# VH-VL binders against SUPPRESSOR-OF-WHITE-APRICOT/SURP RNA-binding domain containing protein 1 (SWAP1), part 3

Target 1, 142 residues: SUPPRESSOR-OF-WHITE-APRICOT/SURP RNA-binding domain containing protein 1 (SWAP1), of Arabidopsis thaliana (Mouse-ear cress) (o49570r267to408)
Amino acid sequence: LPADVAMELNGVLGNLNGTKESIKSAKIWFMQRSPFAPALAEALRDRVFAMDDSDRQMHIVYLANDILFDSLQRRTNLHEFDNEALAFRPILGSMLGRIYHFPQNKEENQSRLEKILQFWASKEVFDQDTISSLEKEMKSGP

## First folded at step 7 (VH-VL; framework fv_zilovertamab)

Design x34 (from w1 with light chain N93S)
Fold by ESMFold2-Fast, scan of step 7:
Formats: sequence, structure tokens, C-alpha cells
Structure x34 (fold): chain C 142 residues (1-142), chain A 120 residues (1-120), chain B 107 residues (1-107)
Amino acid sequence: as target 1 above (142 residues)
Amino acid sequence: QVQLQESGPGLVKPSQTLSLTCTVSGYSFTDYYIHWVRQAPGQGLEWMGSINPSGGSTSYNQKFKDRLTISKDTSKNQVVLTMTNMDPVDTATYYCARDLYFGEYYFDYWGHGTLVTVSS
Amino acid sequence: DIVMTQTPLSLPVTPGEPASISCRASQSVSSYLAWYQQKPGQAPRLLIYDASNRATGIPPRFSGSGYGTDFTLTINNIESEDAAYYFCQQYDSWPYTFGEGTKVEIK
């Protein structure tokens, strides 16, 4: 990830809150830098691990959701994962697992993570084997 | 069954404060944002603001930011709209509406609406 | 703010005929557009979301299309119960904004 892009990301994430407006703004910023998606997705996972507030960790998950869904709508080949799905696939399980098992996490956030996985399954953001792997990794821990 | 129900005064005098309550039932209160949307008689719909009942974070249409506050009471499954310095132009039917906490920005369920008349 | 313009504002139709309502955004809203139906004395009801997806329980005679700035709500084989106001809403940019509404009247 170039240093200037990493610095911009820190600013974007610093402005991320519980409103859909802030999440959408961050999604637009991310999508404008799609060639860096693997490094950016990894940076989002690292940010979740650095956080100490489960509600703010969920904001990162909502951002990931919006990125994945936006990218899904832009797929030109329905049978192939888009750039963002490929970027998130290897880091998502550990990110979700960190939040799921966070010491002060609310039961409602665990339920929300499970619902988000079901949403991705229903919209075919990922194939069923990937969804099953993510759920297993999430429930087994980081 | 999912239900949203507004309640509050039908008549407010100019310069007074309006307080409306949206009571929800039939679903998990913290899983849906609650929005307030108003409609002047014979006019279109106007988005006012929203709250995330889980964390309490709020978002307001800048037009109302200086006089609008949205709050929640999780123990009662209620969201409260408070608006100061009411003016006759604020006469409208006020609705609460929900949208899912992720991936949605459209309103799948609305309350029945409550008419608020602002006059002396 | 994004301005949503609906045409026509009044649409008299005969039962069994198709009806079309247009919604134009002052700037691109991608597919982030919903349509609502409102009957007199009632709350709005969601018909279409993401420009073309029918909401749960909405009859197949209702359909939506469009992307960017130009959107259409179509009601095929209109029924007397479809007499109502119809509103479009964009949710691409904050604040969310609605069209003026179109009154569909059955002749």
C-alpha cells in the first residue's frame, strides 16, 4: 500500500461512524482505489484488530459489506469473483472472528455477523463453500 | 407483525417544542435504523433524520440540524423526535419509518403517521 | 441536494391499461432509487427498491427500470385499487430526497 494512500485511509477510517452516510463515503473512496483492493482489505482487517470497541469494529464490517455489494453490481462475468470479493476473501474470516469473540462483544453483534454471512450467501457475493469457510473461521476464533 | 406507531400532540403553538414518539413492535428494535419523514398537507415527502438504535448515533438533514434532536429508549422500544421553535410551515403529517442496519437505505415499513398542526 | 423531478404530476388512466411514471434525478444516483405508493389517509408503502426490485407482497404488475438519472415505474393492466400517489426516492446522496409525487386517478 503506498504511504500516501495509507495516510488517506487513516483519515477515511477516522471519519467512519455509525451512520450510513459515513459508510457510503468510505465505500466510494475505496472503490476509487480498486487496484489497491488487496492491500486495503488487509488494512481494514488490521484496523479491526487494533480497535477496542465492538460497535466501531462493526462499522468496518458494514463498510466491507457495502464495498462487496457495490462491486457485485459491477460484475461483467457472473461466474467469476470480482476484484473486491477476491481481495476480501482471504482476510474476512479472521476479521469476523476477531469481532465475534471480542471480550466485550454484544450478543446482538454476533447475531448481526451471522445475518451478514447469510445475506452474502443469498446475494451470491461468495459461493457457498466460501461462506461455509468464513462461518467456520468466524466461530472457531481469529 | 411489524408495527411502527407515532404518538404526540395534534396541535402545537408557534415557538413551542414538538415531541413525537415512535413505538415499534414485531421485530428486533436494534436491528433497524428509525427515520423521521414529514409531509405537509398536499405536498411531498421530506426526510428529516435518523437514529441507529443500537449505538444511538444520529444523522440529520442539515435543514433541521439546529432544532431537531432524535433520541431512543431501548427499554420501551421507542424513538423520540424533538423539534424546537415550531412554525406554521412545520404543519405536516410526521412518519417514522425503518430500514435495515446494513445494505438498505429504503423504507420497508412506515408508521401510520400523526398530523401536527402549528397554529395560534 | 439532489432534486428528483416526476412526470407527469397527474395521470388519469382507464382500468386494464398500462401506466408509466418518470423520475429524473439532477445528478446520477446509480440504482439507488425506490418507489412508494400512498393512498389518501395512509402511510407510504414500498413498491420497488434498487430501481427494479419488487418489494415483498407487491403484485407483478408493478415494475421499475432505469439507472443513473432516468427512472420509470410501470403499472401493467392497472386496477381500480391502484389509484394513489406515487413517489420516487433517491438514497445515493445525503440528504435523501423524494420526487413531488404523481397522482394516478382511475377514470
Scores: ipSAE 0.221, ipTM 0.726, lowest interface PAE 3.6, mean pLDDT 88

Design x35 (from w1 with light chain N93E)
Fold by ESMFold2-Fast, scan of step 7:
Structure x35 (fold): chain C 142 residues (1-142), chain A 120 residues (1-120), chain B 107 residues (1-107)
Amino acid sequence: as target 1 above (142 residues)
Amino acid sequence: QVQLQESGPGLVKPSQTLSLTCTVSGYSFTDYYIHWVRQAPGQGLEWMGSINPSGGSTSYNQKFKDRLTISKDTSKNQVVLTMTNMDPVDTATYYCARDLYFGEYYFDYWGHGTLVTVSS
Amino acid sequence: DIVMTQTPLSLPVTPGEPASISCRASQSVSSYLAWYQQKPGQAPRLLIYDASNRATGIPPRFSGSGYGTDFTLTINNIESEDAAYYFCQQYDEWPYTFGEGTKVEIK
């Protein structure tokens, strides 16, 4: 990530809280920098690994969810992955797995991660093979 | 099965503080944000604010920010709206409504509403 | 704030006729638009979400359409029990805003 974008991201994530309005503001910031989506998605994954609060880790997942749905609405071909789905696809499994197996994680958050995968499946954010792969990687964990 | 119920005083004098409680049942309390929406007699709906019952984070319509506080009691599955310095223009039916914490951003279940009249 | 404008504000309809209500946003809300029905003395009831998806338990005579700034709620073969206020709501931008409401009156 360019240094200025990385600094802005730290500010955005520092202001991220448990409200939908906060998550939406972060999504808008991300989407305005869509050309950096692969690097930004990786940075979100890295942030989750650096965090020690499972509720704040879930805020990153909710942000990813909002980004994926915003991008889904812009697809011209429903069977072709959009820019953001492609960017998140390779990093989501490890991100979700980190949270799922986090030592201080609540059972509530494990349930939420399972529900969000089902939600992505129902809305066709990813194909069923990708969803199955993500669920397997999440549950096996590193 | 899913129920939201508002309770509180039906009459408030000008300058007094209003306190309304929304009690929920039939679902996991922490999986849904709770919003407060009001409706003046014969008027449209007005969004006031919300709370994430999991963490307690709140969001307020700027119009009410300095007068409105939303809080929760997880042991009772309750969300409380507190609004100071009530004025006759605050006369309205007050509703609580739920909103899933991810993906879905509309109100699938509402409370029955409670009418609050502000007069001397 | 996004302003939601509904037309008409009052709609008298004869049973069996179709009814259409329009909702216009002051700026694009994509498909983040819901419709609610409110009968006298009752709380609002979700009818349509994401502009065109019918909520659970809502009769098939209700349908929604539109994207961006222009949205329509359609009620086919209107019944006497459909006499109510109808509100649109955008949830694309905070704060969430509602239309003024349309009163559907059965003649």
Scores: ipSAE 0.197, ipTM 0.719, lowest interface PAE 3.7, mean pLDDT 88

Design x36 (from w1 with light chain D92S)
Fold by ESMFold2-Fast, scan of step 7:
Structure x36 (fold): chain C 142 residues (1-142), chain A 120 residues (1-120), chain B 107 residues (1-107)
Amino acid sequence: as target 1 above (142 residues)
Amino acid sequence: QVQLQESGPGLVKPSQTLSLTCTVSGYSFTDYYIHWVRQAPGQGLEWMGSINPSGGSTSYNQKFKDRLTISKDTSKNQVVLTMTNMDPVDTATYYCARDLYFGEYYFDYWGHGTLVTVSS
Amino acid sequence: DIVMTQTPLSLPVTPGEPASISCRASQSVSSYLAWYQQKPGQAPRLLIYDASNRATGIPPRFSGSGYGTDFTLTINNIESEDAAYYFCQQYSNWPYTFGEGTKVEIK
């Protein structure tokens, strides 16, 4: 990640909360920097690992969901993964696993993670093999 | 069966505070955002704000900012709308509505609505 | 704020005719557009989401189309029970905004 982009990301994530306004603003910022998507996705995973609040970790998941869904709607070939799906694919399993197994995590957050995987499956954000892989990694832990 | 039900006073005097409750049943309360939408008599729909019942995070239309507070009571499966300094132009039917925050931001279920008249 | 403009505001129709309602956004909302039906004395009911997907229980005579700024709700072979107000709503950008509403009147 270029240093200026990394600094901007820290500001964006520092202002991130659970509101749709906050999530959509962060999504727009991310999408405007789509060429850096692999490094940005990795930075989101790293932020989740640094967090000690599972509700705030879920805000990062909601952001990832909005990015993935927005990118899905822009696919020119529905049979090929978009740039953002490719960027998130290698880091999502560890991100979700960190939250799923976070000490003192709420059952509600585990249920939400399972539901978001079901949502990604139903919307074909990822193929079934990828969804199965993500679910296994999430439940086994990173 | 999914149900949302608004309750509160039907009449509020100018400058008083409005408090409306949305009670939900038939689904997991913390899995769905709850929004408040109002409709003045003979007018269109106006989005007011929302709450994530899990974390309590809120979002407000700037038009209502600092007059409007949305809160929750997880033990009762309730969302509460509080609005200060009511004015006759705030006369409207107030609805609560549900959405699922997984990239789908439309309202799949609505409450019946409660008419609030603001008059002296 | 994104402004949603509906045309026409009033639409008198005879049963069996098709009806079309337009919704224009002042900025692109991609496919993040829903349509609602509201009968007198009732809450709004979701008809269409993501511009073209019918909600559960909605008859196939209702269909939606469009992307970006221009959207259409079509009611094929309109029935007397379809007399209602119809609203579009964008959920692409905060704050979420609705169109003015179209009153469909049965002649």
Scores: ipSAE 0.016, ipTM 0.552, lowest interface PAE 5.5, mean pLDDT 86

Design x37 (from w1 with light chain D92E)
Fold by ESMFold2-Fast, scan of step 7:
Structure x37 (fold): chain C 142 residues (1-142), chain A 120 residues (1-120), chain B 107 residues (1-107)
Amino acid sequence: as target 1 above (142 residues)
Amino acid sequence: QVQLQESGPGLVKPSQTLSLTCTVSGYSFTDYYIHWVRQAPGQGLEWMGSINPSGGSTSYNQKFKDRLTISKDTSKNQVVLTMTNMDPVDTATYYCARDLYFGEYYFDYWGHGTLVTVSS
Amino acid sequence: DIVMTQTPLSLPVTPGEPASISCRASQSVSSYLAWYQQKPGQAPRLLIYDASNRATGIPPRFSGSGYGTDFTLTINNIESEDAAYYFCQQYENWPYTFGEGTKVEIK
């Protein structure tokens, strides 16, 4: 991840809140830097691990969702994962698991994580095997 | 089964404050953003603002930001629109509408609408 | 703000004919475009979302197409019950904005 991009990401994530406007703004920023998607996805997952507020962790999930959906709409072959789906696939299970098992997490947020996986399955963001793997990894925590 | 219902005064005097309530039923209140959209008589639709019922985070159209507040009461499944300093040009039918909090930005269900007339 | 321009604003049609309504955005909205139907005295009803997907319960005679700045709502074999206002809406950027509306009138 280039140093200038990493610094801008820190600012973007620092301004991220629960409004759709802030999430969409961050998504647009991410998509303008799509060639760095694997490193950016890892940085989002690392931010979730550094956070101690489950509501703010959920904002990162909503951002990831918006990125994945935006990329899905631009997919030219439905049988091939787009760049963003490929970038998020290896880091998403651990990110979701961190939030799902976060100490004192709200039951509402656990329900929301299950619903977002169902949403990704219904929209074919990922294939069923990937969804099943993500759900297993999310729920398998200690 | 999904229902959104607006309620509030049909008549407001110039300079007074408007308060409208959107009561929802038939779904999980915290899973959908609630938006307020208005329509002046014979005119198009105008987006005013929204609230995330989970955390209470709000977004406002800059046109209304100085006088518009949207709040929620989770125990009643209600969202409240408050707008100060009403003017005759604010005469409109006011709608609440929902969109899913992740990824879906279109309004799948709307309330019936409530006509608010601003007149002395 | 993104400006949405609809043409025509008034569209008289005979039952059985196809009707087409255009919506043009002042800048790209990708596929983040919805169409709503509104009958007099009623709330808007979602017809099409993400430019081309029919909402649940919407008859197959309604279809949407387009990407970027140019979008079309098509009603094939129009029925008398389709007399209504039709609005496009973009959700690419805040604030959300709507077209002026097209009044479809049955002759």
Scores: ipSAE 0.227, ipTM 0.737, lowest interface PAE 3.5, mean pLDDT 88

Design x38 (from w1 with light chain D92Y)
Fold by ESMFold2-Fast, scan of step 7:
Structure x38 (fold): chain C 142 residues (1-142), chain A 120 residues (1-120), chain B 107 residues (1-107)
Amino acid sequence: as target 1 above (142 residues)
Amino acid sequence: QVQLQESGPGLVKPSQTLSLTCTVSGYSFTDYYIHWVRQAPGQGLEWMGSINPSGGSTSYNQKFKDRLTISKDTSKNQVVLTMTNMDPVDTATYYCARDLYFGEYYFDYWGHGTLVTVSS
Amino acid sequence: DIVMTQTPLSLPVTPGEPASISCRASQSVSSYLAWYQQKPGQAPRLLIYDASNRATGIPPRFSGSGYGTDFTLTINNIESEDAAYYFCQQYYNWPYTFGEGTKVEIK
């Protein structure tokens, strides 16, 4: 990830406070840098691993969800994964698993993660094989 | 625009099963969770449980889990609450309320409520 | 379960006065707190979510504040139409729990 983009990301994540407006602003910033999506998705996953606050970790998941849904609506062919779905696919399982098994995690956040996977399945953000793989990785943990 | 409407019996005898229906309109049924919340006369609000209309997964307050079932009928945009072994202490106004999928669990729209009286 | 305690339970106010209602959680709920208004014979109406964000259509005289265990709903320049019960709700941890409710009475 270029140093200047990485510094901007730190600022964006520093302002992320869980409100819908905060998440939407961060999503817009991400989407304007879509060519860096694989590196940005990996940086979000790394940020989750560095966090010690489960609520802040969930804010990153909500941001990922908004990015994925925004990108889904821009697909020309629904059967072809978009750039953001491809970028998040390899890192989501470990991100979700980190939060699911975090020592200070709340039971409610585990439920929220399961609901987000169900939402992605119902809207076909990912195919069923990918959803099953993500759920398995999340529940098995790292 | 957005509307939630409860319907069901106003009177239930002790030991009988309650069935209430929540019908929604004005939005995409599968985009929001539906919760059931009750309120005994003159008392506060008590969360009972929820359902994800897209997948049908449910969550229940442990207090009710042995006798409460929440189900859906997507073709009718309806969520159904079924509770067995009704007791006079279950007399309450029952509300359905919606919640966004993203784990927010606060309720932006509520039904009008339906009063269920449990007596012999 | 997280216990939510509201004070006062009854609050008589004169139109034009400010009203303040407190909600205390038995453990930290971060900012995951909502406030609802309920008028007699009506369903609850969302006023505030995430402790301080005003819901769509809610007048600016309603405001929320707090973090962790102590929260306040403030109604500035109270109007006669504000006579109602007010409930706080935590959604930090399952099961979701409400306060006992505060009855705001306009005299």
Scores: ipSAE 0.017, ipTM 0.538, lowest interface PAE 6.1, mean pLDDT 86

Design x39 (from w1 with light chain Y91R)
Fold by ESMFold2-Fast, scan of step 7:
Structure x39 (fold): chain C 142 residues (1-142), chain A 120 residues (1-120), chain B 107 residues (1-107)
Amino acid sequence: as target 1 above (142 residues)
Amino acid sequence: QVQLQESGPGLVKPSQTLSLTCTVSGYSFTDYYIHWVRQAPGQGLEWMGSINPSGGSTSYNQKFKDRLTISKDTSKNQVVLTMTNMDPVDTATYYCARDLYFGEYYFDYWGHGTLVTVSS
Amino acid sequence: DIVMTQTPLSLPVTPGEPASISCRASQSVSSYLAWYQQKPGQAPRLLIYDASNRATGIPPRFSGSGYGTDFTLTINNIESEDAAYYFCQQRDNWPYTFGEGTKVEIK
């Protein structure tokens, strides 16, 4: 991830909160830098690992969800993963697992992560094999 | 069953403060944003603002920002709309509606609506 | 603010005929558009979300299409119970905005 883009990302994430407007703003910033999606997705995962607040960790998940859904709507071939789905696929399991097993996590956030996986399955953001792999990695423990 | 119900005064005097409560049941309160939408008699729908009940984060339509506050009480499964300095043009049916906080951008359940008349 | 324009504002239809309502956004809203039905004295009811997905419990005669700035709600075999106001809503940009509404009335 280039240093200037990483610095901009820190600012974007510093302003991220629980409102849909905040999430949408961050999504637009991400999508304008879609060619960096793999490095950006990894940076989002790394940020989740650095956080000590499960609600703020969930804001990153909501951002990832909005990015994935926005990219899904732009697919030219519905049976092939888009750029963002490919970028998030290898890092999502560890991101979700970190939050799911976070020592001070709320039960409601565990339930929300399960619902988000169900949502991605229902919208075909990922295929069922990928969803199953993500759920397994999320629930596998530390 | 999912249910949203607005409650509050039907009549408000000009310059007074309006307080409306949206009580929800049949689902996890903190999993859905709650929005307030109003409809003047014979007119269209107007989005006012929303709250994330999990953290209390709010968003307001700029038109109402100086007068509008949306708050929540998680122990009662309630969202409260407070609007100061009511004017006759604020006469409308006020609705609350839920919106899943992720991956869905629509109001799948609405309250029945409560008519608020502003007159002297 | 994104302005949503609906045409027609009034649509008289005969039972069994198809009905179509148009919704135009002043700028692109991608597919972040919903349609609601409102009968007199009632709250709005979600019909279609994300431009083309039917909400739970909505009969298959209702369908939505479109992307960007031009959207259509179609009722394929109109029933007398479909007499109502119909509103489009963009969810792409804050503040969320609605069309003026289309009154569908049975002849």
Scores: ipSAE 0.266, ipTM 0.738, lowest interface PAE 3.4, mean pLDDT 88

Design x40 (from w1 with light chain Y91H)
Fold by ESMFold2-Fast, scan of step 7:
Structure x40 (fold): chain C 142 residues (1-142), chain A 120 residues (1-120), chain B 107 residues (1-107)
Amino acid sequence: as target 1 above (142 residues)
Amino acid sequence: QVQLQESGPGLVKPSQTLSLTCTVSGYSFTDYYIHWVRQAPGQGLEWMGSINPSGGSTSYNQKFKDRLTISKDTSKNQVVLTMTNMDPVDTATYYCARDLYFGEYYFDYWGHGTLVTVSS
Amino acid sequence: DIVMTQTPLSLPVTPGEPASISCRASQSVSSYLAWYQQKPGQAPRLLIYDASNRATGIPPRFSGSGYGTDFTLTINNIESEDAAYYFCQQHDNWPYTFGEGTKVEIK
């Protein structure tokens, strides 16, 4: 990840809150830098691990959701994963697991993570095998 | 069954504060943003602001930011709109509406609306 | 802010005819556009989301199309019960904005 892009990301994430509008703004920034998607997705996971508030960790999950859904709508071949799905697939399980098992986590956030996985399954963001793998990794814990 | 229901005063005097409550039922309260949208008589719809019931983060249309506060009471499954310094031009039907925080980009359910008339 | 412009603002139609309402955004909103129907004295009802997907319970005579800045709501074989106001809304960028509305009235 280039240093200037990493610095911009820190600013974007510093302004990220729980509003849908804030999340969409961050998504637009991410999508304009789609060639860096694998490094950016990894940076989002790393940010989640550095956070100490599960509600704010959920904001990163909402951002990932918006990125994944935006990219899904741009697929030319429905049976092949898009660039963003491929970038997030290897890091999502650990990101979700960190939040699911966070010591201060609320039962509401655990339920919310399960619903997000079901939503991704229903919209075919990922195939069922990937969803099952992510759910298992999420629930297995750190 | 999903339901959103607005309640509050039908009449407000100029310069007074408006307080409206949106009570929700039939779904998980924290899974949806709640938005307030108003409609002046004979006019179009105007988005006012929203709240994430999980945590209480709020977003306001800049037009209303100095007068508008949206808050929540999770124990009652309620969202409250408070707007100060009401003016006759604020006469409108006020709606609450829900928006799923992950993956949906539209208002799938609306309250029935409550007419607020601002006059002396 | 993204400005949504609807045309026409008033659309008299005869039952059985198709009706088309246009919505234009001042900048691209991708496919993040919804259409709502509002009958007198009632709350808005979601018809179409993501430009072209019909909401649950909406009759197949309603369809949406478009991407970017130009969108159309089409009502094929219009029925008398379709007399209402119709509003478009973009969800791409904050603040959320609506068109002025189109009044569809049966002749």
Scores: ipSAE 0.140, ipTM 0.680, lowest interface PAE 4.3, mean pLDDT 87

Design x41 (from w1 with light chain S30D)
Fold by ESMFold2-Fast, scan of step 7:
Structure x41 (fold): chain C 142 residues (1-142), chain A 120 residues (1-120), chain B 107 residues (1-107)
Amino acid sequence: as target 1 above (142 residues)
Amino acid sequence: QVQLQESGPGLVKPSQTLSLTCTVSGYSFTDYYIHWVRQAPGQGLEWMGSINPSGGSTSYNQKFKDRLTISKDTSKNQVVLTMTNMDPVDTATYYCARDLYFGEYYFDYWGHGTLVTVSS
Amino acid sequence: DIVMTQTPLSLPVTPGEPASISCRASQSVDSYLAWYQQKPGQAPRLLIYDASNRATGIPPRFSGSGYGTDFTLTINNIESEDAAYYFCQQYDNWPYTFGEGTKVEIK
């Protein structure tokens, strides 16, 4: 990830709150830098690991969700993963697992993580094998 | 099963403050944003603002920012709209509506609406 | 603010006919467009989201299409119960905005 892009990301994430508006703004910033998606996805996971607030960790998950759905609607072949799905697939299980097992995590957030996996399965963001793998990794812990 | 219900005064005097409550049931209160949308008699729908019930963070339509506050009470599963300095042009049916955290910004369930008339 | 313009504002139709309502955005909203149905004295009901996806419980005679600035709601083989106002809504940018509404009347 180039240093200037990494610094910009820190600013974007610093302004990220629980509003749909802030999440959409961060998503637009991410999508304008789609060629860096693998490094950016990894940086989002790293940020989640550095956080000590479960609600703020969920904001990163909501951002990832919005990125994945934006990318999904732009797929030209539904049988092939888009750039963002490919970028998130290898890091998402550990990100979700970190939050699921976070020491002060609320039951609501565990339930929300389970629901988001169901949602991605129902909308075909990922195939069933990937969803099953993500759920296993999430429940096993980071 | 999913229900959103608005409540509050049907009549407000000019310059007074409006307070409306949206009570939700049949789902997890903190999994959905709650929005307020109003509709003046014979007119279209106007988005006013929203709240994230989990953290309490809010977003407002610029037209209302100076006099609109949206708050929540998680113990009661309620969202409260407070609007100061009411004017006759604020006469409208006020709706609350929900928006799923995991999806885009469309409203899958709405309250029944409450008519607020602003007159002396 | 993104301005949403609906045409026609009034649409009388005969049962069994198709009905089409257009919605135009003042700037591109990609596919971030929803359609709602509202009957007098009732709250709006979600019909279509993301321009073309039908909401749960909505009959297949309702369909949506479009991308960017031009969108269409189509009701094929219209039924008497479809007499209502129909509103489009963009959620591409804040503040979220609605069209003026189209009154569909069964004649």
Scores: ipSAE 0.098, ipTM 0.672, lowest interface PAE 4.5, mean pLDDT 87

Design x42 (from w1 with light chain S31N)
Fold by ESMFold2-Fast, scan of step 7:
Structure x42 (fold): chain C 142 residues (1-142), chain A 120 residues (1-120), chain B 107 residues (1-107)
Amino acid sequence: as target 1 above (142 residues)
Amino acid sequence: QVQLQESGPGLVKPSQTLSLTCTVSGYSFTDYYIHWVRQAPGQGLEWMGSINPSGGSTSYNQKFKDRLTISKDTSKNQVVLTMTNMDPVDTATYYCARDLYFGEYYFDYWGHGTLVTVSS
Amino acid sequence: DIVMTQTPLSLPVTPGEPASISCRASQSVSNYLAWYQQKPGQAPRLLIYDASNRATGIPPRFSGSGYGTDFTLTINNIESEDAAYYFCQQYDNWPYTFGEGTKVEIK
């Protein structure tokens, strides 16, 4: 990631507060920098691993969800993964697993992660093999 | 059976504080944002604000920010709208509505609405 | 704030005819646009979300189209029970905003 983009990302994530407005604002910032999607997705995963608050970790997952859903709407061929799905695919399992098994994590957040995977499956954000792989990695832990 | 039900006073005097409660049932309370939307007689719909019942994060329309507070009671599956300094112009039917905390941004279920008249 | 403008504000229609209602946003809202139906004394009812998806239980005579700034709600072969107000709503940017509403009256 260029240093200036990394600095801006830290500011964006610092202002993320769990409202739909803050999540949508962060999504718009991310999508305006779509060419950096693989590096940005890795940075989001790294941030989740550095966090010690499971509710704030869930905010990153909601952001990832909004990015994936936005990108899905722009697909010209539904059978092929878009840029953002490809960027998140290799890092999502470890990100979700970190939160799922985070010490003192609420059972409610575990349920939410399972529902998000089901949402991605139902909307075909990823194929069923990818969803199964993500669920397995999530439940196995980081 | 998903239900949202508003309750509160039907009449409020100018300068008094309004308190409305939205009680939900038939789904997991913390999985959906709850929004408040009002409609003055013969007018359109106006979004007021929302709360994430998980954690209590709130968002307000700037028009109401200094007067409006939205809070929640998870043990009762309730969201409460509190608005200070009521004025006759605030006469409206007040609705609560839900939207899913991720991916879905539209209001799939609404309460029946409660009419609040502000007059002396 | 994004301003949503509906046309027409009043639409008398004969049963069996198609009805079309337009909604224009002051700036692009992508496909983050919903349509609601409201009958007198009742709460709004979701008809269409994400510009073109019908909500559960909504008859196929209702359809939505559009992207960006221009959206249309179409009711083909209108029924007498469709007399109601119709509102568009954008959820692309805070604050969420609604159109003024269109009153569909059956002749």
Scores: ipSAE 0.108, ipTM 0.677, lowest interface PAE 4.4, mean pLDDT 87

